# VHH binders against q9xw16, part 173

Target 1, 132 residues: q9xw16
Amino acid sequence: MSGWNAYIDTMTAAAPSIKRCAIVGAADGSVWARTEADNVFKASEEELKTFVALFNDVTQVPAKGADIEGVHYVVPRTEESLIFGKKENTGFFAVKTKSAVLIAVYEGPNEVAAQVRKAVESMQTYLNNAGY

## First folded at step 15 (VHH)

Design nb42 (framework vhh_4orz_3)
Fold by ESMFold2-Fast, scan of step 15:
Structure nb42 (fold): chain B 132 residues (1-132), chain A 118 residues (1-118)
Amino acid sequence: as target 1 above (132 residues)
Amino acid sequence: EVQLVESGGGLVQAGGSLRLFCAASGFTFSKYAMAWLRQAPGKRREWVALIGTGGRTYYADSVKDRFTISRDNAKNTVSLQMNSLKPEDTAIYFCATGWYSHTEFDYWGQGTQVTVSS
């Protein structure tokens, strides 16, 4: 967690509609940083291990959906390094870097979703570029 | 204390070239991504180029194929080669680094003015 909280703060500042987010290890789902207190990201270690394994073959994900914080999301489609899901007025974007997975849970309409996606993709680009 | 010092700005005719330099000190340079941003009069600061710790580069669409960012970890420097300059490239150019996204940074230099005449 040392220093990684700064990236969480940056993402939430860039997209205030992010309710909760985390940066986790791509290999094992270990939490490097997450939102805390009233915005605590609540996913268990086993759930995160299962979630990051979805990036091994994203093409299978739309058939099953994805679970984050005990909530089942419909995944309408995926891209090579992107999984996103929807449940009513909530949703998430998750992107994979070389060694990390960024997960952001948000609430709001499509315009909010677009802002959140931009924030997580911007951070994905930065971390890949920084060697993570 | 983190310090970033830009140089190399100046006046140039459209179609010309300039090379900007940034000397960095006060942090472990090789552990941080480095960026160049610019701000034209009356506009918001915008990102133009970024180079990661491993040397991978990214460019804004407006400068792609015209600008090249590079770094020298032994000298703690980052540079921006600007080719085929256009009047709309006129701006103050800033070197930046930090913990934020490629468009938002903790640390900035004082900037160097680039003016491109038509």
Scores: ipSAE 0.000, ipTM 0.129, lowest interface PAE 14.4, mean pLDDT 82

Design nb43 (framework vhh_4orz_3)
Fold by ESMFold2-Fast, scan of step 15:
Structure nb43 (fold): chain B 132 residues (1-132), chain A 118 residues (1-118)
Amino acid sequence: as target 1 above (132 residues)
Amino acid sequence: EVQLVESGGGLVQAGGSLRLFCAASGFTFSKYAMAWLRQAPGKRREWVALIGTGGRTYYADSVKDRFTISRDNAKNTVSLQMNSLKPEDTAIYFCAAPYKSTWGYDYWGQGTQVTVSS
């Protein structure tokens, strides 16, 4: 009854301002789960492979930015397991766990961004504690 | 409240140098990273350089080895030394801080114009 799609549903329920999101493998960017239909997360396999490799050295990311769904985001800073970016009124948060990378794309002001970050970091903690 | 005031822009010939300054006020400057971004007419704003609270620096590939970002916490200033300037560096340069934003730069200043003649 349980699948990785359940975690997508949990994150989007916790932060309704998440427009699209995905859970991908940290080693290769393979999609484990993503939002579908009207909220489909559309990133190429090559783009996701490139994106998860950014976590190998997050210190290089502010210099280059990050690409998600064909959109180039400015990354103002990084933390060891967190990359976030912005472009106009759109942004993303991506966090790395032991085995996965969670990516959430959202739209809205700073108050919305804070709630999205909280939802993503809460799920990161949950998955790390679960061994993922 | 929070203010960022850029200065130091001007007209310079290709191969020349300029030093930009940003004076910050209204927040605890030493607790936040500081960045420089630029915007050319008709183009999107792009990130140029970032300096962390511990002084670690990061640069866009287009400016790496030509630009140097630095900060002075006693004066609440961040500066950008721009060497070997090219015509494509022509833009309005903005100082920015991720002060209260959890997701990006905020508190943009008015900017300072840099024009590089060929």
Scores: ipSAE 0.000, ipTM 0.125, lowest interface PAE 15.6, mean pLDDT 80

Design nb44 (framework vhh_4orz_3)
Fold by ESMFold2-Fast, scan of step 15:
Structure nb44 (fold): chain B 132 residues (1-132), chain A 118 residues (1-118)
Amino acid sequence: as target 1 above (132 residues)
Amino acid sequence: EVQLVESGGGLVQAGGSLRLFCAASGFTFSKYAMAWLRQAPGKRREWVALIGTGGRTYYADSVKDRFTISRDNAKNTVSLQMNSLKPEDTAIYFCAADLWYSGTKDYWGQGTQVTVSS
């Protein structure tokens, strides 16, 4: 699994405003890689399994919101392979690839959010093209 | 347009060495992380090595201590030095840009075949 840490490092290098992130299996939410130590991504196995299942029908998510690391986020809208949420000064972007879901949690204003979204979507494209 | 052209593959005996090259054009090379991936017959593509914009390197466990990735920003090239090759390293090797930056298209090349005989 240490090979997947290279993608975490690449994503956080492109958007240093990412506070915590993870790459998880799209089918089951199993963690392939995540930020560790002081930046540890703290979501439980149960929470991640629930979260990745949201991608089965993203159109229902704005009515319910989404939970990541025990924090409930308002999801204003979704796109076909993108769920994003906001809670005060914190937010997340999550994108689905063929076999993975990338989740990045950030803190900061809209300019920070735009940088994080760009990094996550670029990694999504990269992994899809690599067959993941 | 983004173009990546791999070269340096070939047939080599187990324990031998090969050096792969990737020539990049159509984007600002120094602003992209560069990666090598491989695909063996009947298997999914797997990541092998990555070099960041600042030169930091990362390796898959299967190739750690045997392969070395490097880049030359003046020449728009990324290289993979492969030592102590094993039959299980047999694959088509691909160069890839990280696609952070807008305007990238067709970042995957044709690949270069590496065959390691036992």
Scores: ipSAE 0.006, ipTM 0.170, lowest interface PAE 12.6, mean pLDDT 81

Design nb45 (framework vhh_4orz_3)
Fold by ESMFold2-Fast, scan of step 15:
Structure nb45 (fold): chain B 132 residues (1-132), chain A 118 residues (1-118)
Amino acid sequence: as target 1 above (132 residues)
Amino acid sequence: EVQLVESGGGLVQAGGSLRLFCAASGFTFSKYAMAWLRQAPGKRREWVALIGTGGRTYYADSVKDRFTISRDNAKNTVSLQMNSLKPEDTAIYFCAKGTYLSWEPDYWGQGTQVTVSS
C-alpha cells in the first residue's frame, strides 16, 4: 500500500457512505491515491485536470456545473475551498488543500451528505496541518 | 488536556536503527488512530506511518519496509521502529492522534530529533 492510501482508508472509515474517493494534485490533477477494486474511482486524467482547475475561480462553477467520472453534477453554490454537487441520489464533495484536492463521491439523502462533508473537511484540516 | 510526548531520538550512522516512543495522556488512547509525522530542515512536514485502533498499519513509500509502527494500549504508547536509516530520514519526528469519528492531528511538545550521519 502507498502512503496516500492510508488517507483514503481514514476518510472512508469516518464516512462509510463514501462510495468512491480520490486524492489528487491541486496543480495538475494527478492521482496520488484513490479507491480501487469494487469501489474504483473512475475519472480520466483529462477530466481531473479540468476539475482541479475549477478551484482557480470557484465563482464560475455554479453556472457550468462539474463533471466527475463522466457524470455531470449540478453545483448550486461554492465556498472558497469547497465545491459540491448533486445529481439525483448521488453527490460529491471536493476540497482543496495547499497541494491537493480531495474528492469524495457518495450516494444517499441529505443525512449521508452531511456525514461525508464532515469527513472530507476533517481530512482537509489534517492535510493542511501536515503541510499538504 | 491532550499530551503526546515523543522520545527515543538521537544521532545514528547510516544503516543504523532507532526506536521512537510516544507517551499519550488526556484521552482514551484505545479509541484513536495514531501516526508519526516528520519535518526535515527546509522541508514540509510529511506523514510517515499510521496505526489504526484495530492495529492495521500504513506507511509512506519512502519508509515502507524499513519502519514499523506499533501500539501498546495498556501503556498508552505508540512506537516507531526505524531500520536501515538514511541521511534523508534526518528530521524532527512528531506523534499525532486521530479521532474515532475523524482524523485530527495533534502536535504536542517539541517532538524528538533524529539525525542520521552519512
Scores: ipSAE 0.000, ipTM 0.151, lowest interface PAE 12.9, mean pLDDT 81

Design nb46 (framework vhh_4orz_3)
Fold by ESMFold2-Fast, scan of step 15:
Structure nb46 (fold): chain B 132 residues (1-132), chain A 119 residues (1-119)
Amino acid sequence: as target 1 above (132 residues)
Amino acid sequence: EVQLVESGGGLVQAGGSLRLFCAASGFTFSKYAMAWLRQAPGKRREWVALIGTGGRTYYADSVKDRFTISRDNAKNTVSLQMNSLKPEDTAIYFCAAEYHLGSTPYDYWGQGTQVTVSS
C-alpha cells in the first residue's frame, strides 16, 4: 500500500512526463499503488485484469492494440516482458516483473517516451532483483 | 555534497548479531527509499533490504526473518539489525538511496562496511 507509493514517486520523479501510473498484480491486475488526485490512474479492475493477461502471449497484442483507462492504443510491437502503445503524442509503457506489472501513461514526443521507458525498465529491474 | 557513511561492521561468530548504521547528508532524506546491498568476495552485489519513504520494508529471501531494516527520519539514519548471522553473510555491506532511477536503481551509494562471520 503506502510503501508501494514510494516506487510511484520514484518513477514520476525520474520521468516528469509520466501523467499517470500504477503498479498492479501480475496474476489479477489488482492495484498495489497508483497516482492519485489530479493524476489519478483510472483503469478499472476488470480492464486491468484483461490487460495483465496480455502478458501471457504478447505476440497477439499488435494485431488488436490495448486498452488503458478506456483509451485504445495502437501497439506497434511487443517484447517478451514489455508492451507499449501509442496514440498521437500520448502513450504508455507496461512491463512485467515476477509478481507485478508496472504501467506508465505519458504525453510527449518520442524523446520523452524514451525517458519514460528507461524509468519503467529501471523499476522493473529493481523489483525483479527484490523478488517481486 | 551528498554523503552516505556506513558503520557497525566487524567480525562476529556464527549465530551472533551486528547492527549496521548509515548516516545520510546532503539530500532530503525523507524523500528517498533506503536500501542495503552486499557484495561477497568474487560475487556480484546483491540486494538485501529496502525501506520505503512510508516505512514499508522488503527483504531478500536469504535474509528474511533474520534481518530488520529501519529508518529514523529525524536523524537521517537507516539501520540494519542482523541476527542469526551465517558465514555466507560475510560481505561488504553498502547503504544506498533511491529517488531517481538512472542506469542503476540507486542514486547514491556509501563506501561500504565489512562484515565477517566466522564459523
Scores: ipSAE 0.000, ipTM 0.120, lowest interface PAE 15.8, mean pLDDT 82

Design nb47 (framework vhh_4orz_3)
Fold by ESMFold2-Fast, scan of step 15:
Structure nb47 (fold): chain B 132 residues (1-132), chain A 119 residues (1-119)
Amino acid sequence: as target 1 above (132 residues)
Amino acid sequence: EVQLVESGGGLVQAGGSLRLFCAASGFTFSKYAMAWLRQAPGKRREWVALIGTGGRTYYADSVKDRFTISRDNAKNTVSLQMNSLKPEDTAIYFCATYSPWGSDKFDYWGQGTQVTVSS
């Protein structure tokens, strides 16, 4: 939680519209870093293990949706290494790198969603280039 | 038309406090992250505080623990509470929308509000 906190801070500073986020292990959903205190990311280890397994075949996800922090999101479509969802005025973007999955939860309209997506994809590129 | 109007500046003695206000119009305020920036004479503009749509706050090291940014979506306002003011806080203070993906992260529409801190 120590070293990886710098990446959480970088991502949330770049996109202050992100309400909560986490970096988790791609193999097992173990939390490497997450937002804390009043912005604590509240997904259980079991939920995260299930969530990261969705990246094994993203084409199946739109039929089932995805659960994050006990909230069921509709996933309208997926892209390679990208899952995103909506529930009313909330949403998330999740991207897979070599070793990690980044998850960002936001609240707001499509303009906010575009900003969050860009932040998550930029961090994905950075981590892949760093060997993660 | 998008408009941001700053107010609340003035002359204050070192150690004192001021509260700045920014009234926003012409856009859907609740959908934008907001920032306070300042510019001292002969210096570059620097960001001071940021507040996201969800209320997360960020502060420059120079003002951390002394300044508090807040927003009121019902009134379309962003505020900056400035405590323990120092002479080096003397500057024109601007409010702006924040977007990290532009060529300039901030947009300025007002003339700002002058804050002068005497020793």
Scores: ipSAE 0.000, ipTM 0.192, lowest interface PAE 13.8, mean pLDDT 82

Design nb48 (framework vhh_4orz_3)
Fold by ESMFold2-Fast, scan of step 15:
Parts: sequence; C-alpha cells; structure tokens
Structure nb48 (fold): chain B 132 residues (1-132), chain A 117 residues (1-117)
Amino acid sequence: as target 1 above (132 residues)
Amino acid sequence: EVQLVESGGGLVQAGGSLRLFCAASGFTFSKYAMAWLRQAPGKRREWVALIGTGGRTYYADSVKDRFTISRDNAKNTVSLQMNSLKPEDTAIYFCAAGIYQSTWDYWGQGTQVTVSS
C-alpha cells in the first residue's frame, strides 16, 4: 500500500464510480499497483502483456475490441494514447504515459464515464509531467 | 447551435419492427461516433448500438442480431432498424454523438418506443 498505490487511491477518490483499476508497465504489462481485496483487478499477466501491446498500433483496436479481466469490450474508436471500451453498463478507460498504462474499469451510464475519463486523463498528465 | 432530433418512435406489437432516425446539425457529423441509448422506467440509461466514424458497428448483447445501426454522412443522419421487438425493448431511445464513444458530447431529447405484448 505504498509508492504507486497512492496514485490508485487518488484516482478512485476522484471518481468513485471506478470499480477496479491498475497501473502497469507500458513495455511489459507488469503490475506496479492495483486495487485489491473486494475490488481486486483480476487481469492475468498474459492478458496485460497483450493489452499494453495494443498501444503500439491503436488503429487496429476498434476492429478487434479489447479484453480486460476476461471480459471482451467493444472499442469503437481510439486516440493516440487512449483506448476506451464499453459493454452494456460496464466500461473502461486506459491511457498510456511514457512508462506506464493506467487502466480503470467502471460501472454506470455515459454521464458517469465522463468523470472517470477526466480522472484517468488527469493522472496521465501528472505522471507524464513527473517523467513517467 | 448543436441539435440532435430523433423520430420514428411509437407503438408496435411484439415481434414487429420500427426504424428510428436521428438528424444532426451544428457540428461536423462525419468526425463523431454516433450511438443509440435507451432508458426504461426505473432503470439506468444503457447503450444499445454504436457506429464509429469509419462505419464499424457495435451492439449490446440484448439487441445483437435484432437491431442494425447505420449512418449517412451526406444527410447527417444515423438510423436504428429494430426487428423482432420485445416488450423488454420498451424505453425512451436517445441519439448521442461523441468524440469519445464512452463519453457523449451531444444528446437528443429522446423518442418513446412502446412494445405491447
């Protein structure tokens, strides 16, 4: 519960609709920090390695979608450093920084998604400015 | 001034079909993803169909194989063809436009769809 876990706490406090989240290495998908216990982020090492590789060519992602925690999400479009997906009332935002990928899974309508996106993008900006 | 105006809603018997239309104005339509969301009484708003800028389509599991979304960039319209309608499809249907598919920038006022058993 130290170091990178402080950033997890900051994101979840800023957007309480985040159900599970993680900060992983951009090069290999290694977990730096994640929500635990009742809110444990359950993605496997293999899934995370595959997921972070999507940022090498985000233009291919809408054709295939993305898998997080064994759930297949629809990804209708992407931006250079942002992948987002939706499945009914569940969704995610994932952003890439210089060294990390932030992944936040949320539940709620699209109005709630706006708050989650803002929290994730704010943390992305902070980490990039800090050299991560 | 941005506007999204839905039409085509109404009353239909179970097993029937309806086609919804959404006319967009006041923004560059071709640069936005378009979606249909619905809200039933006492329930949260849920998305049912989405079409990206390139025409790729996506559907919620509850409507897959029954609903078809399409867009016409020359007319600035998005439409939803609804087949094999069920009473559970009864809801207010909203047209939405967004740069981000999970965050909608613009909304229509909605059109009521009622499916009788």
Scores: ipSAE 0.000, ipTM 0.154, lowest interface PAE 15.0, mean pLDDT 83

Design nb49 (framework vhh_8ghr_2)
Fold by ESMFold2-Fast, scan of step 15:
Structure nb49 (fold): chain B 132 residues (1-132), chain A 120 residues (1-120)
Amino acid sequence: as target 1 above (132 residues)
Amino acid sequence: EVQLVESGGGLVQPGGSLRLSCAASGFTFSDWYSIGWVRRAPGKGEELVARIDPYSGETSYADSVKGRFTISADISKNTAYLQMNSLRVEDTAVYYCARYSKTWGAFDYWGQGTLVTVSS
């Protein structure tokens, strides 16, 4: 397995409410690592290419929402290099680093969402410091 | 693509010295990481012999090597070193350079290892 799978494993261990996640290239949405088997992250590469392009102008995202794994999420607002969305009891957080985008899909109430966000932002800081 | 590449291992006589180097690529030394040297001798478990925070310069050593080994880091060269003096037969082992993530509390990348043999 690639070295990137270790980051997936670390992030899911830190925030158990993450159901599926991936690390993808910021330029093209190419998958570097993702959760597998029963927790496989199912977004297509075409969908991911569209998704990472949202970071080119995050101010447009709340008007359109975002699609991950064929699910359309309402994006209430965006913050710098962060896009997040909610659909009933399911949500996601996506953060952009220098060369990657981290996407974590979770299930649970707002308290759980806050924990997932902290884990994703911690990994974003870690990867930026690692030069990614 | 994070890599740690060790060099400097070899065969030395008891009482001799070696300097191991660990060249890091794919990341920059920062206060988010420590660099450790871990050794494994045949039939023995792993031992963390030395650790350095490259940013602060803080170091720690296993009791078995205190006073004999010195760990250092050159941030501008993105390289860590282990100066091994007064080598003993029991220092014979494969020495691994490893990156410790302070954020995640774990070693997350390891080099291939370099063999150090101390014998007459």
Scores: ipSAE 0.000, ipTM 0.091, lowest interface PAE 19.5, mean pLDDT 82

Design nb5 (framework vhh_6fv0_2)
Fold by ESMFold2-Fast, scan of step 15:
Formats: C-alpha cells, sequence, structure tokens
Structure nb5 (fold): chain B 132 residues (1-132), chain A 119 residues (1-119)
C-alpha cells in the first residue's frame, strides 16, 4: 500500500463505473497505487513498462492499438497526454502527468465513458498542479 | 437525437468489392473523428479504420491495408468504406462510430450492416 491509494479512491468515487485503475510511474511503469480485492488491476510489470512507453510517440498508437491486462484495445485517437481505447462494452482512459500515468478501465454505455474521462482528466490536472 | 445508419452490406464472392455508407444525423458530423469497427460471429469487436474530422488523416488495421479505403463527405454527412479484394475473414457486421474531436466524450454507434463473403 502507498499514500497514493487516496487518489485511486478519489477517482473511483467520482466515476463509480471505473472497474479497475492504477497510478504508475511515467518513466518505468512502476505501480504507485492500484485498485485491490474485487477490483484488482492485473497488468504485469512488463506490460506496464511497454504501455507507458506509448506516450513517447502517441501518433503510432491508433494503428497498433494498446494492451492492458492482457486485453487488446482499439485506440481510435490519441492526444499528447491521452490514450483511450475501446473493446466492446469496455474501455480505458490513460493520461500522462509530469511523473505519472493514470489508467482507468471501465465498463458501460457512452455516458459512463464520458464520466470516466472527466474523472481521469480532473485527477491529471490536480497531480500536475501538485508537481507530479 | 443522434443517429448513424449503415448501408451497403451484402453477400459477395471472395475477391469481390463492396462500398459501405454511414449516414449521420443529429450532431455536427464535421466535428467528429469517424471510424469503422466490425464483429464477426464468435469473435469480439475489431477496429478497422479511422478518419479525422477533415478527412486528411486515415488509419487502418494491418490486415486491411491496401484493400480498404475510408473516406467522408462532410457536405452530405456521410462516411464511406470501400472494400476491395474481400476475403472470407472480412465477413462481419460492420458499424460506424463517432468521437467528438473537442471532448471525445461521446461514442455514437450505428446498428450495423452485414457483410458475408462466400461462394
Amino acid sequence: as target 1 above (132 residues)
Amino acid sequence: QVQLQESGGGLVQPGGSLRLSCAASGFTFSDYWMYWVRQAPEKGLEWVSTINSGGSRTYYKDSVKGRFTVSRDNAKNTLYLQMNSLKPEDAAQYYCAAYNKSGWTEDYRGQGTQVTVSS
């Protein structure tokens, strides 16, 4: 456990449709905090290292997609600090801050996706302002 | 009300061609990045192609590169997918979908059009 669990709790409270999420180091993908128990975030260290490296050149990601927790997601578009993906009724949003990458996996309809994105981007803004 | 209506599917022989259309209404089509996804029996949803709001950038799934071409006509609020050299593995329900370029919060998807590739 780390003190970073408070940020996980804040994101999941803001968007209850987040099934699993994590805050990882931007440089190496090391886990700072993640959802646990019934909602344990299952990505391996190697997968997370590969995933955070996608932020080095997000323009390549739509052609290749992205893998999280052994699941391949379609990535229709990216921005400098945002990758999001879709797979049937599930999806994810991942945002990069100065020092961290926030990853949230969700399930549900379009309104749910909008809520999850808002929660993740709000936390991104907060952490950047806090120097992370 | 947002609506996406696909058409142009059907039965075609291997090596044949089909042109899919997606008619959009209820939103400002020219603001949205559009994409095509497909779902075959017994398989999950697969991304096929994406086109940006202005039509200047396109992206394709590796297995369809060189065979499929996505395009759009913003004046007619219509998205297209030209499919050439069709293979049995391309048989699927094809859906069009939209992402708002400003917010990326809306994900609108049509009802789909069926593509069958067989003799």
Scores: ipSAE 0.005, ipTM 0.248, lowest interface PAE 11.0, mean pLDDT 83

Design nb50 (framework vhh_8ghr_2)
Fold by ESMFold2-Fast, scan of step 15:
Structure nb50 (fold): chain B 132 residues (1-132), chain A 120 residues (1-120)
Amino acid sequence: as target 1 above (132 residues)
Amino acid sequence: EVQLVESGGGLVQPGGSLRLSCAASGFTFSDWYSIGWVRRAPGKGEELVARIDPYSGETSYADSVKGRFTISADISKNTAYLQMNSLRVEDTAVYYCARGYESLTGMDYWGQGTLVTVSS
């Protein structure tokens, strides 16, 4: 188990409705850890570089949406360090820390979205406090 | 099934007030969708007059209604409201409640509409 995989495990345990997730470098989108095997997070290097660059100006994102795992999501609104998207019964939450971007993809009724957001934001707070 | 049901329309004199209600079912206001009020006046196209993000409380208004209309939402009742003050003859229209994303073309579910007539 890599050190970063422990954070993936903690987040998925806190919100079981997360289907796939990853922790990537904020500067370049390099993968630090991700879910694997039957729930592997599948994103190209080019897609992740493009995605993390969205945090340079989140106010532009609702006009264009965002792509994750080759799926185009509508982004209803953003916050300073938060991008989230919706596509029918699926969605994602992505948050930026000092050095990382956390991405969690979920599926299910909209009622679970708040639980997923809470798990992602809790991890964001922890990593920021740890200097990441 | 997602449904939006409007109420509160009617006949009112110029300068009067009305409060429209929009009861939502099949989703919750904690789900990150914007709720908007769209009107269609006789012989005119659709206009998004007010929009709210119910979770954050952020609102926006068309210039034609700014200062006169107030949009609000009650998350616990899953209901949005449009308080219309200082009504003008030009506000006469069918008012629709809609769920969607950021723009008129991004609205994916609409109510049946409620008629507001401003005349004397």
Scores: ipSAE 0.000, ipTM 0.152, lowest interface PAE 14.2, mean pLDDT 82

Design nb51 (framework vhh_8ghr_2)
Fold by ESMFold2-Fast, scan of step 15:
Structure nb51 (fold): chain B 132 residues (1-132), chain A 121 residues (1-121)
Amino acid sequence: as target 1 above (132 residues)
Amino acid sequence: EVQLVESGGGLVQPGGSLRLSCAASGFTFSDWYSIGWVRRAPGKGEELVARIDPYSGETSYADSVKGRFTISADISKNTAYLQMNSLRVEDTAVYYCARDSYTWGEGLDYWGQGTLVTVSS
């Protein structure tokens, strides 16, 4: 949706350490909004469809990891509506709402990761309360 | 059960060196935990002297120890080290290894028992 770009802007304003992010449909991985230009979120349609399906059973994800933008991430643990991954100096947080999955990719140390996690969880709460 | 166990403390002369070890169990360094070395001297507060993110290799140091101390980590052994060179009398303290859970929205959450370092002639 055209209005979804405002949520991308809100997340990146709250956590400037986010390198790239997207809001995708929980059912099919269709992109509703994403960062663009120099910060373009590069995941393919097929990859996103596979990724959102991981939320059907998050307990299986740590054994196999997750792929985003052609990069394979180790997933050390999951929570009910949270998948996060790490690879060297990069990582991601992905959270599921009723209708959407929010994905944020960052680069940097643990303090950067904590800021990004807080931003995506805050947006998750907002969207759930808004009925999305 | 999360545990951090320090070793390597002892008595050294000024200008000497010591290597402290911190063996972690109940979590892995690949789980995005940083490791910090915190010291407490008699009658003083706590000072975070060094921190490492073992997965990225990123390190930071207090100004009091920069150029003299080096922190490192071995992910496969789940062990962090503090190499302490050019030791000074004012480095005398109990040194604690602590887990930094900042990625998880927490600060330093688990601490070892401490190891005493005495720098004296």
Scores: ipSAE 0.012, ipTM 0.253, lowest interface PAE 8.8, mean pLDDT 85

Design nb52 (framework vhh_8ghr_2)
Fold by ESMFold2-Fast, scan of step 15:
Order: structure tokens, then sequence, then C-alpha cells
Structure nb52 (fold): chain B 132 residues (1-132), chain A 121 residues (1-121)
């Protein structure tokens, strides 16, 4: 499916330290696109349903953290449409749009974490403006 | 395993001074992050009072403590410090050392257990 895969390609090109990422439905966690092959995003359907439901009340997330690909991440704080987490030197950024949740898992120094956030937020803005 | 261990808290009189220490283990201060000191008084609410980038030495402070508190880091000892001068009753809180990402949108990705500072009498 070329349409949504193009957005995956755009994000990974903008921030090469993204190891795996996905675009999923905000209502149900259904996968619209994900990185594949050597960089396959491995989250289960059940995990993604649970994860996207976190956006119904992000204020509760820092107390318990979040699970992605079977890995438990500490979530230090949240914003209205943003959940991010850390586990050692790896981390993720997840942003909600009108209809989608974008999830990017990365590894690297502080500069690349900033790049990953910018890439994800730029795509969030683009998709919201496009009605997604 | 990552650990941040605070020490140096205690009871002090108004106008007194204390120096808090934060010893890091399981990671080094050359890792990508800042070290911050966050306090929590009774009730809801956390306040980030001071932050340092250990690599560059760049610091920032909350307005409530600016001019009274000084944060520093010793990379070779993997330890951060908070020098607290001219203490006020309102500074009474549990003080936590936290690892904080350098991005403006990161907050603490690990906290220590905290050390109690009581300013009284």
Amino acid sequence: as target 1 above (132 residues)
Amino acid sequence: EVQLVESGGGLVQPGGSLRLSCAASGFTFSDWYSIGWVRRAPGKGEELVARIDPYSGETSYADSVKGRFTISADISKNTAYLQMNSLRVEDTAVYYCAKYGLSEHYAFDYWGQGTLVTVSS
C-alpha cells in the first residue's frame, strides 16, 4: 500500500535514527502502514489497541508508563496529543492526529531525539491539515 | 541498572544552607541528557528548580530560586550538586534528582528516591 507507506518513508528519511515506525488508526490501533523487513515494527494488534486508548486521557500515562513492542517505557510527561517515553538509550515519540496515531521508535544521542520529534510533529501537522 | 541516589537533605534554619548531591550509576554524564532537581511540596505539583547540561555546563533555574540556588556537575565523579543558600520555609520539600532529555519537550526519564529538606523554626 503505497499511499501511507510514503509517509513512513518521509519520516525515516527526515530522521534516520528512527529504527521502526508505524501509522495506526486512532480509534482502534489498526495498522495503516509500518516499517517492514529488517526494520519491522513488531507491536501486536492487542498492544496497539491498548496504546491508542492512552490518548483518551494522557494525564494518567506518566504514572504507569507505556508498552510498545513488548518493551515497557517510562513516560516522564505527556502533552495533549503527544506521548513520549524512554528506556535506557532508546525511546519513542507518539502523536495523535484527528484519525491517526504516529509512532516512532528511535535510538541515538540527544540531537537525534530532537530530530525524531521534529519529524513526527511535522507529519502530525501535515496530516491534521489534510483532514487525517 | 540505572540509579540516581540523592543525599544531603536535612533540617535547617531559615537563612541557612544545604548542598544536595546526586550520584549516578548505570550510565555516565556523557550520555545524552540534562540533570535536573525537582521538588515536591505537600499537595499536587512538581517544580523543576534547576537544570544543568553536564557536558556544556549550561544551567537554568526557576524564578523562585534564581540567585539562591546553584546547580553544578562533576563529570569525572558522575555526580551533580545543588547548592542551596538563603533557604526559606517555602523551600521545604522532597528534592528529586532526575535525568532530563535535552529536547525542550523531554522531561525526566528517571528519578531518584528523593531527599527531604525541611526549613523550620
Scores: ipSAE 0.000, ipTM 0.096, lowest interface PAE 18.2, mean pLDDT 78

